# Ledger of designs, part 34: VH-VL binders against Tricalbin-3 (TCB3)

Target 1, 208 residues: Tricalbin-3 (TCB3), of Saccharomyces cerevisiae (q03640r272to479)
Amino acid sequence: RVESTTWLNSFLSKFWVIYMPVLSQQVKDNVNPQLAGVAPGYGIDALAIDEFTLGSKAPTIKGIKSYTKTGKNTVEMDWSFAFTPSDVSDMTATEAREKINPKISLGVTLGKSFVSKTMPILVEDINVAGKMRIKVEFGKAFPNIKIVSLQLLEPPLIDFALKPIGGDTLGLDVMSFLPGLKSFVKNIINSNIGPMLFPPNHLDINVE
Below, E stands for the ipSAE of ESMFold2; O stands for the ipSAE of OpenDDE; V2 stands for 0.75 times the mean of E and O plus 0.25 times the DockQ between their complexes.

## First folded at step 23 (VH-VL; framework fv_iratumumab)

Design j4 (from r3 with heavy chain H103E Y107G, light chain D93S; at its last look DockQ between E and O 0.02; V2 from the best seeds 0.00; counts 0 for: pae E 4.6 > 2, off the site)
Fold by OpenDDE, look of step 23:
Structure j4 (fold): chain C 208 residues (1-208), chain A 121 residues (1-121), chain B 107 residues (1-107)
Amino acid sequence: as target 1 above (208 residues)
Amino acid sequence: QVQLQQWGAGLLKPSETLSLTCAVYGGSFSYYYWSWIRQPPGKGLEWIGNIDHSGSTYYNPSLKSRVTISVDTSKNQFSLKLNSVTAADTAVYYCARGSYDWEGSYGMDVWGQGSLVTVSS
Amino acid sequence: DIQMTQSPTSLSASVGDRVTITCRASQDISSYLTWYQQKPEKAPKSLIYAASSLQSGVPSRFSGSGSGTDFTLTISSLQPEDFATYYCQQYYSYPITFGQGTRLEIK
């Protein structure tokens, strides 16, 4: 059954703003250690996340399919979602004005021989879409939600642009490294969310 | 024409701190490394460290614990501090400009006049 | 650290002679080598970058060759002003290191 998403998007929008600072810190704390001492390749000597926030605009649930004939204490749903922070078409003028834009800054170290520099590269034009399975297990204790299980039904489509914001490139063609860096970043994302959300894995949130 | 001029104390006692300053005339710090090199009397050259215009430093591991290189872009100067000097630190100290290009070529193309620092009790 | 070893440590030659100085790196440094000339009580002067690139103002009698671990500096016809100490320097990786130097004296 196809359900309305209006109420859910409203809820998600409010939740998103509150949760984002936590997520931002978690991302930095978890990813930077993984990047430490690792050369991404493609002529890049080092990579780090300097800043990470996805902004105030939440992902949009585009559609919901509900499965009611599951377990007696469970509800299963498939959510189609999209995340495009730069899209303000579904926002009021006030909302658009007050929107906090995403800010993701990568520290990229490039160089030849010992001559290298670390320069900031911004991640822009983020566009993510996917499908997620949501399972809710009900319990006896108020609010009668015991576990919420999340799983991606397929690898999400992730697109973004990388933008150098200046610095001494030592004459290096930074643009030539960006395709590789983009691939590397995607791989890092997948390597982190895969074990968590990609089938056969799932993330269980204990609410009770 | 770019010129480097050095100054600082030339005579030190053991355990004191060596302090030298190099001033850049006729150019800017941008697009260069700025180096300190020393040469003990009658011996070869030893690289101490580099600093770039952003203040990023690179030190010889043999001296890292005692060395500090800093830059003052407002004065077009960069400096060397070497703590806890001993007789082994007696040398002529040079500041130099390290030039590089996109092909990875590098060399120290402009040098200061050198500063003799003698460590003696 | 990368060790740079020059050969010979010293040599005597006459004006007009062809002189060759060798520098060996303890590991492959590609072409990331610079040659310097130092005269007594003077700061070193850069001669050749990237193993073979003659710098501006340096006489054409100077040339550099080599890659990997073995490098040579050649003076095709020695001039009176060429008597000095020569150093090779690698910049493949930090720390930057120099050869011990080759002192070129007049015979």
Scores: ipSAE 0.060, ipTM 0.630, lowest interface PAE 2.3, mean pLDDT 90
Fold by ESMFold2, look of step 23:
Structure j4 (fold): chain C 208 residues (1-208), chain A 121 residues (1-121), chain B 107 residues (1-107)
Amino acid sequence: as target 1 above (208 residues)
Amino acid sequence: QVQLQQWGAGLLKPSETLSLTCAVYGGSFSYYYWSWIRQPPGKGLEWIGNIDHSGSTYYNPSLKSRVTISVDTSKNQFSLKLNSVTAADTAVYYCARGSYDWEGSYGMDVWGQGSLVTVSS
Amino acid sequence: DIQMTQSPTSLSASVGDRVTITCRASQDISSYLTWYQQKPEKAPKSLIYAASSLQSGVPSRFSGSGSGTDFTLTISSLQPEDFATYYCQQYYSYPITFGQGTRLEIK
């Protein structure tokens, strides 16, 4: 069954304002230790996340299918979702003006022999889309939620662009390193979400 | 292209420990789960367990008390130990690769050549 | 555990025939099903993943369909090299389980 999503998107937009800063900081806190002491290769000696915010625009639920599954206190839903934090095409002029933009800045260290420089590279044009299965188990006193289970139903779309900023590279050709950096960033994303969400794995959140 | 080669002792006595090693060539060890599967002569396939790229293991409940899967990332190898074998453990044992990568196929897409392990009666 | 049941257990067919093998899961597994072909004395070969997606290098005469609990592998025009045993396998949840197999005999 396909369900209306207007209510849920309104809820998510309010939820996002409250929790986006925490989620953004948790990404930085979780990923930067993984980057420490790891040379990406491709002429890049070190990588760190300098700035990370996902912005004020929440993910959008594009569609929901609900299922009447077995289980006394269980609801199962499939959510189609998208996250385009930089896109303003679906906003009013006032909403676009008040939007807090995403900002993801990578500190990239190049060169070991004669020249060593750390320079900023932006991650821009983020576009994420996918389908997720949500299973909700309620506690003894309905509608109290006990466990929420999450699992991706298909490989998600995950796109982004890398943009060097800040001028002087001291003669280092950063544009030659960008394809390798993009591949490394994709691998970091996959290594963090795969074990949680890709079948046969799933993520259980105990709400009680 | 990725290839799996496996080795280990093929003839055991009851109560010994089965030990097999699988080496990964021509590809990354990261971003995959690594499986052991067995097939008794003339019978179907039985999943033994997985180890993921982080070292986390999942085992078939029927074998969980006797099985250990481990990984050596410096050598791109993973291994199987099955304790206290009996004649019922006689089978061809396979190692296999599965994927987590959002751009890769799901399921087990690369298999080792197989190792016949015989437990004497 | 999710039980996977294949039908038929064995099947005989002639070159050129259309062959259909079914697999049923004991619970909804969405489309998280892989079909394998295993020839005598060889390791299994993945044919179809995600219930309907053809693995690279697999002939287009193989196809898969289904979702939820009922799945079908079809060979549209049987060739002599298709003599093998076919297995379905779910990867919706641990433990990973296989069907019992379908032996396809030519002639």
Scores: ipSAE 0.154, ipTM 0.634, lowest interface PAE 4.6, mean pLDDT 82
ESMFold2 (binder alone), look of step 23: mean pLDDT 90; pTM 0.932

Design j5 (from r3 with heavy chain S28R N50Y Y107G; at its last look DockQ between E and O 0.03; V2 from the best seeds 0.00; counts 0 for: pae E 6.0 > 2, placed apart)
Fold by ESMFold2, look of step 23:
Structure j5 (fold): chain C 208 residues (1-208), chain A 121 residues (1-121), chain B 107 residues (1-107)
Amino acid sequence: as target 1 above (208 residues)
Amino acid sequence: QVQLQQWGAGLLKPSETLSLTCAVYGGRFSYYYWSWIRQPPGKGLEWIGYIDHSGSTYYNPSLKSRVTISVDTSKNQFSLKLNSVTAADTAVYYCARGSYDWHGSYGMDVWGQGSLVTVSS
Amino acid sequence: DIQMTQSPTSLSASVGDRVTITCRASQDISSYLTWYQQKPEKAPKSLIYAASSLQSGVPSRFSGSGSGTDFTLTISSLQPEDFATYYCQQYYDYPITFGQGTRLEIK
């Protein structure tokens, strides 16, 4: 059945304030080594993450459906979620003004021979949504939790805009490489979350 | 246009080690799963295992004690070793590509040409 | 392991026929199922992903349906090039497993 999410979202908003900076730094620290020495193609010679913060607005759980009858000692839940860190439509003017906005800046290196230049490109208008299955397996003494398993149920929506800053590209057309860069960024995202959450993969947390 | 080409010894005696190599041409090696699948003559398909570009592996439990899959990212190649072969290991062996993306994780979208490996008496 | 059982194991049909091949999983696999076509002496070719989505370049006469445990592959009007062996494959959990195959032959 569908269940209320108000309590969970209240918890997540408080939790996010504490952990967003750590998560943001960990993403940058893990992804930049993956980008080193990789030429994306599409006219781009190098790519790096210069700035990465997800902002103070937490992800939202849109709905929960629980399936207590799937097993004798197991509970399955399907969580619908959204992450729109730039959206202020559900905030007061004061909350929107005090919000820490997401900031993701990519350093894109173009050109060679006589001139080489790194151009910042912003990742903006982030929109992530999806459904996640959460399976809780209880131990011998209910309600002790033994294992929590996480898996995405469907292709997640992952959308964003790429916005170049500045104008000097040394004769290279910035508009021509943005589609290729967007595809490459999506590949990086999928290669980091797929091994954990995309079928047949799932993330198990053993709490025993 | 991605192509997989595979090679290795086609005739083995019992207890020898099967060794096959698969090379990736015309495409990106990073950000894919790289798989081995086998098919005994006239029979169905059996998944052997996957390896990603970081070297993380997943093996079919039925073969796990004998199987090693490895990568050489500098050559865009991955390989299969199967120890202690018997006649039951006679099959056509395929390498294949899978994707982390939902569209690619739906199956193996690019396959090698196949290598018949025969284990004699 | 998730066992995949196909029916029938073989089938004879004529050009222009509509045929249906079924695949049953031993447990709920949602829609995480791929259909393959394999011609003699060739590697398998992916036809349908996510139970019902047509792979790029595959003719529209192929279609897939089902979710949970019961899945079907349908060919609406057989062509001469469609005579082959068809396999289903689940990717809901490790190990990856295939159905035993359905051989579609010329009557």
Scores: ipSAE 0.060, ipTM 0.611, lowest interface PAE 6.0, mean pLDDT 82
Fold by OpenDDE, look of step 23:
Structure j5 (fold): chain C 208 residues (1-208), chain A 121 residues (1-121), chain B 107 residues (1-107)
Amino acid sequence: as target 1 above (208 residues)
Amino acid sequence: QVQLQQWGAGLLKPSETLSLTCAVYGGRFSYYYWSWIRQPPGKGLEWIGYIDHSGSTYYNPSLKSRVTISVDTSKNQFSLKLNSVTAADTAVYYCARGSYDWHGSYGMDVWGQGSLVTVSS
Amino acid sequence: DIQMTQSPTSLSASVGDRVTITCRASQDISSYLTWYQQKPEKAPKSLIYAASSLQSGVPSRFSGSGSGTDFTLTISSLQPEDFATYYCQQYYDYPITFGQGTRLEIK
C-alpha cells in the first residue's frame, strides 16, 4: 500500500529540529575517536570533524510502502527519502528565512612532525537519498509504541562538495586533492552507518 | 610572485642584540612557516626557527634561549631577534617561506636576499 | 638532532657529465628530505621535495631518489648553470637540519 507522506513529513520536520543537536554531538563524539591516528592518505596526516550540524531542514519522505500484515502487533514500512538541505523550493518564505543551514567543517592536517598545518574544509551541497525500512512494534503502555526499528534497504546515495576555507592553500592543488578526500569521507560515513543500519543489522529505538 | 625583502643592522658588537625584519610581498602569512636560516661565511646552513600566522614558534634548541621570532600581520612582516651575540653569530641571515604540498612535502621555496651580520669588537 | 652527511664535500665535473651527490641521515627519515641549490652570493633554491619530487621550474635533468637513510641527487647532464653548492635538508624531526653541502665546481 502506498500512502501519503504529508503528515509524516510534518512530523519529521518537527522531530528533526529537536533531535539534530543531539545527533550533532553524537557524530563528533563517535567519529573523531575513529579518525584519530588514521591518515586518509593523499598527504593528509589527520582528519577531524570540527563542527557538525545538518541544519533545521529535515529529510523528505518521498514515498511510503506499508506492510500491514507482517505481524499481530507490528507495522512494517519502507520509506524512500531524500535530504537536500540547500533546496528551499518546498519551503515557505518564513521557513526559508528561519532555516538553519548545515555546517560541517573538517580539520585536515597536512604534513608530519612539527611542520604540520590544519586546514579547515567545509562540506557543502549535501545531497542524500535512500530507502529505509521502518518497523514499529506496539505495546500496551501509552503511547503504545514499544520499539521502532530502522534499517537501510540499500546503501544511500550520498553526494556533497568540499570547500577549503581560510587565507591560503599553501599552494596546494586543491582540485586534485578533494576527490580523494571526498571518497575518504564517504567511506567513513558508510563504515559508521553500515554496522548500524545495513542489513542484516538494524537500529532499535526503545520508546518504552 | 611572492618576494621576501630583508633589512636590519649588519654590524654588531658582542653582547648586542641582532634584529632583522623580513617583509612579505605578494603573499599571505596564513598556513606558511616563516623561517630564519643563517649561514656563516664559507659554511653550511643552520635553521634558526620559524613562526606561523598564529604566532606559534619553533626554535632550534641550540639558539632557543637567545632567539625570538615575531610577526606583524598588519605590516606583513616577521622579525628575528638574537640576544647576546658573539663572533660565532657572524653569518648571512636569510628569511624564507616554508611551504607544504598535499604529499606532505616540505621545503623553503621563497627566500629573502640575505643579510650579512658581522659581530666584531 | 638528526645529522645529515653529504658526499662528496666537493667535486669537479665537466659540462655534460652525469653527477651524483649522496646524503645520509643519522636515522630513518623516510622521504622527508629536500634538496637545495645555492649559487655564490645567492639564497638557496629548492629543487626536490620528498626526496624525489621535482619542484616546478626545475629542469628535468635533476632527479632525486632514496628513502630511509640514504638519498641521492642526480644531474643527468651537467649544464653550465648547475655549478653551485647543493644541500640536503631533513624535515622529519625537530629541529630541521642540513647537510654540510656539496660544492660542484667546473673541471
Scores: ipSAE 0.032, ipTM 0.635, lowest interface PAE 4.5, mean pLDDT 89
ESMFold2 (binder alone), look of step 23: mean pLDDT 90; pTM 0.924

Design j6 (from r3 with heavy chain S28R N50S H103E Y107G, light chain D93S; at its last fold request DockQ between E and O 0.02; V2 from the best seeds 0.00; counts 0 for: pae O 5.3 > 2, placed apart)
Fold by OpenDDE, look of step 23:
Structure j6 (fold): chain C 208 residues (1-208), chain A 121 residues (1-121), chain B 107 residues (1-107)
Amino acid sequence: as target 1 above (208 residues)
Amino acid sequence: QVQLQQWGAGLLKPSETLSLTCAVYGGRFSYYYWSWIRQPPGKGLEWIGSIDHSGSTYYNPSLKSRVTISVDTSKNQFSLKLNSVTAADTAVYYCARGSYDWEGSYGMDVWGQGSLVTVSS
Amino acid sequence: DIQMTQSPTSLSASVGDRVTITCRASQDISSYLTWYQQKPEKAPKSLIYAASSLQSGVPSRFSGSGSGTDFTLTISSLQPEDFATYYCQQYYSYPITFGQGTRLEIK
């Protein structure tokens, strides 16, 4: 059963703005410890997330498939989604002007020991698409939502670009190892998303 | 090169507890799923359970009531305990590293040497 | 639980032969399937992830295809070192399950 996504996107857009600061801090708190002491190679001694926000534009739900014959206290849906913060085609001029752009900056340390330099690298042109299963378990306590379960139904498509914004490279060609750094970043993302959302895993949000 | 090495008792009596340990050399726990798989003689593979980087455990429902998987990050080891063993638990037990790639593809890419555990009275 | 059924259970082939092994899932598992090779008294070795992604170091004569419920592993030209038991494994949902295995023997 195909459902309208208009109301959901409206809700998601408002929730997204409110939740983003929390998500930002959580990402930094969880990922930076993983990066500590790990060098991606290619002359990079250290990597850290300095800033992380996905901005004010929420992912777009493009389609919903609802399953009506689920458990008596459960609802199951498949959501197709896309996240392209730079895309303003579905926004009013006012919305486009007022939106907060994503800002993800990586602190990349080049060199070793006392002969090192940290430079920022920005993550840009974020483009994500996927399909996610949403399971809602209802409870007796207000607001009668007990658990929301999330799982990816297929490998998500994720793309982004890395952009150095200057700094002393100590003679290293930053552009030459960006592909490697990109792979490293992707692996870090995957290592965090996998346990949460990749099958056979799922993320359960306890609401009650 | 990442290597897994296993050890533990190979001969048990019924009702005893199977205990195996897997040591990881050249790797980290933080990026991987650490799994136990068993294979009865001449039979196929059975997934026992896994532990992820956060310490969350996932067990085969058929064994859940008897299985405990734990990790010791200080030693870079993870362990399997299986309580109340019977002859049906006789198998070669493998520890393995499971990983996802960027495309969401999963596989167990590094395996221990296997540990034969025989349950007999 | 998701049941994985391989076909055939065993087959004999000669060096140079084209070999195809089938794996069927009891439900749609998208492409969340991995193929393994196991030689006697050895641990399994992963060959193909996500139904069709050949892993590093695996010869190009190995290939995988399929999605949903039906999957195939193909060896285009069988080599002596390819005689082994092959397993498919789904990781779409817990519990993780394997096919019963396909034993590839020399004719």
Scores: ipSAE 0.069, ipTM 0.698, lowest interface PAE 2.2, mean pLDDT 90
Fold by ESMFold2, fold request of step 26:
Structure j6 (fold): chain C 208 residues (1-208), chain A 121 residues (1-121), chain B 107 residues (1-107)
Amino acid sequence: as target 1 above (208 residues)
Amino acid sequence: QVQLQQWGAGLLKPSETLSLTCAVYGGRFSYYYWSWIRQPPGKGLEWIGSIDHSGSTYYNPSLKSRVTISVDTSKNQFSLKLNSVTAADTAVYYCARGSYDWEGSYGMDVWGQGSLVTVSS
Amino acid sequence: DIQMTQSPTSLSASVGDRVTITCRASQDISSYLTWYQQKPEKAPKSLIYAASSLQSGVPSRFSGSGSGTDFTLTISSLQPEDFATYYCQQYYSYPITFGQGTRLEIK
């Protein structure tokens, strides 16, 4: 059965204001150490996240399918979700004007040692979509939530564009390394999210 | 081509500890989960447990009290210990790699050659 | 725990036959199912991952279908090397579980 998403999307929009800065810091704290001391290849000697904010536009739940046969103290749902933080086509003029845009800047170091140069590469046009299974387990004192479990139901769609800043003023052929950089970024995302959310694993959040 | 090679003692007496090691060649150790599966002679496959790159372990509930799986990332190896064996633990034991790589082949697709472990009666 | 029920337990078939083996999960596992082929004295070999995706190097006569709880492995034209035991396996959640196997024998 498909459920209305209006309530959940309203909640997510309000929750996102609080959670986005925490998530941004966690991403930098977890990912930048993984990047340290490891050359990505493709002519790139070093990579770091310089700036990371996902913006004020929250992820959207596109559809919900609930299951009637669950455990006595559990609710299970499948959420179809999308995250398009740069897209204003579904916003009012006021919402678009007040939107805080996402900003993700990668510091890319090209060359070796004393001939190296660092330039910013922006991550733009983020488009994430997927399906996630949510299981809510209730505790003894109704209606207390005990555990929320999250799991991806399929490989997510993850796409974005890379925009070099200042490459043409430096005389660099930045187009030659962008496909490799994009693949490397996708691999970093998979290596962090897969063990957490991709079967046979799932993420449990204990709220007691 | 990634390859798994396994070794360990093949003949045990009741109450001894089964110990097997699996080495990973030709591939990276990180970003995968590593499993042990067994097959009693003439019977089907039974998952024993798995360990991921972070060291988190997951065990078959029927074996959990007796099983330990560990990883040595510096050697690209993972190991199985099964305590207090009985004749019912006689089986071919396999190590296997699972993948979280959702852009490629995911799930378990690479298996070791198998090790027959016999527990005398 | 997710129980995987595989049928038939065994079957006999001739070269050239179309063969179908089924696997039923006790709960929805989306598409997180692998089909294996195992020959005597050998480790299992992955044929199909993600319920329907063909592993590299596996002949195209093998195909998989299904999502949720009901899954099917099909061999469109049986070859002599296809006589083996076949297993399904869910990897949707721990504990990982296998079907009990289907022996495919020469008629």
Scores: ipSAE 0.584, ipTM 0.801, lowest interface PAE 1.7, mean pLDDT 85
ESMFold2, look of step 23: ipSAE 0.409; ipTM 0.735
ESMFold2 (binder alone), look of step 23: mean pLDDT 90; pTM 0.931
ESMFold2, fold request of step 26: ipSAE 0.369, 0.043; ipTM 0.717, 0.592
ESMFold2 (binder alone), fold request of step 26: mean pLDDT 90, 89, 90; pTM 0.929, 0.925, 0.932
OpenDDE, fold request of step 26: ipSAE 0.000, 0.026, 0.008; ipTM 0.529, 0.592, 0.536

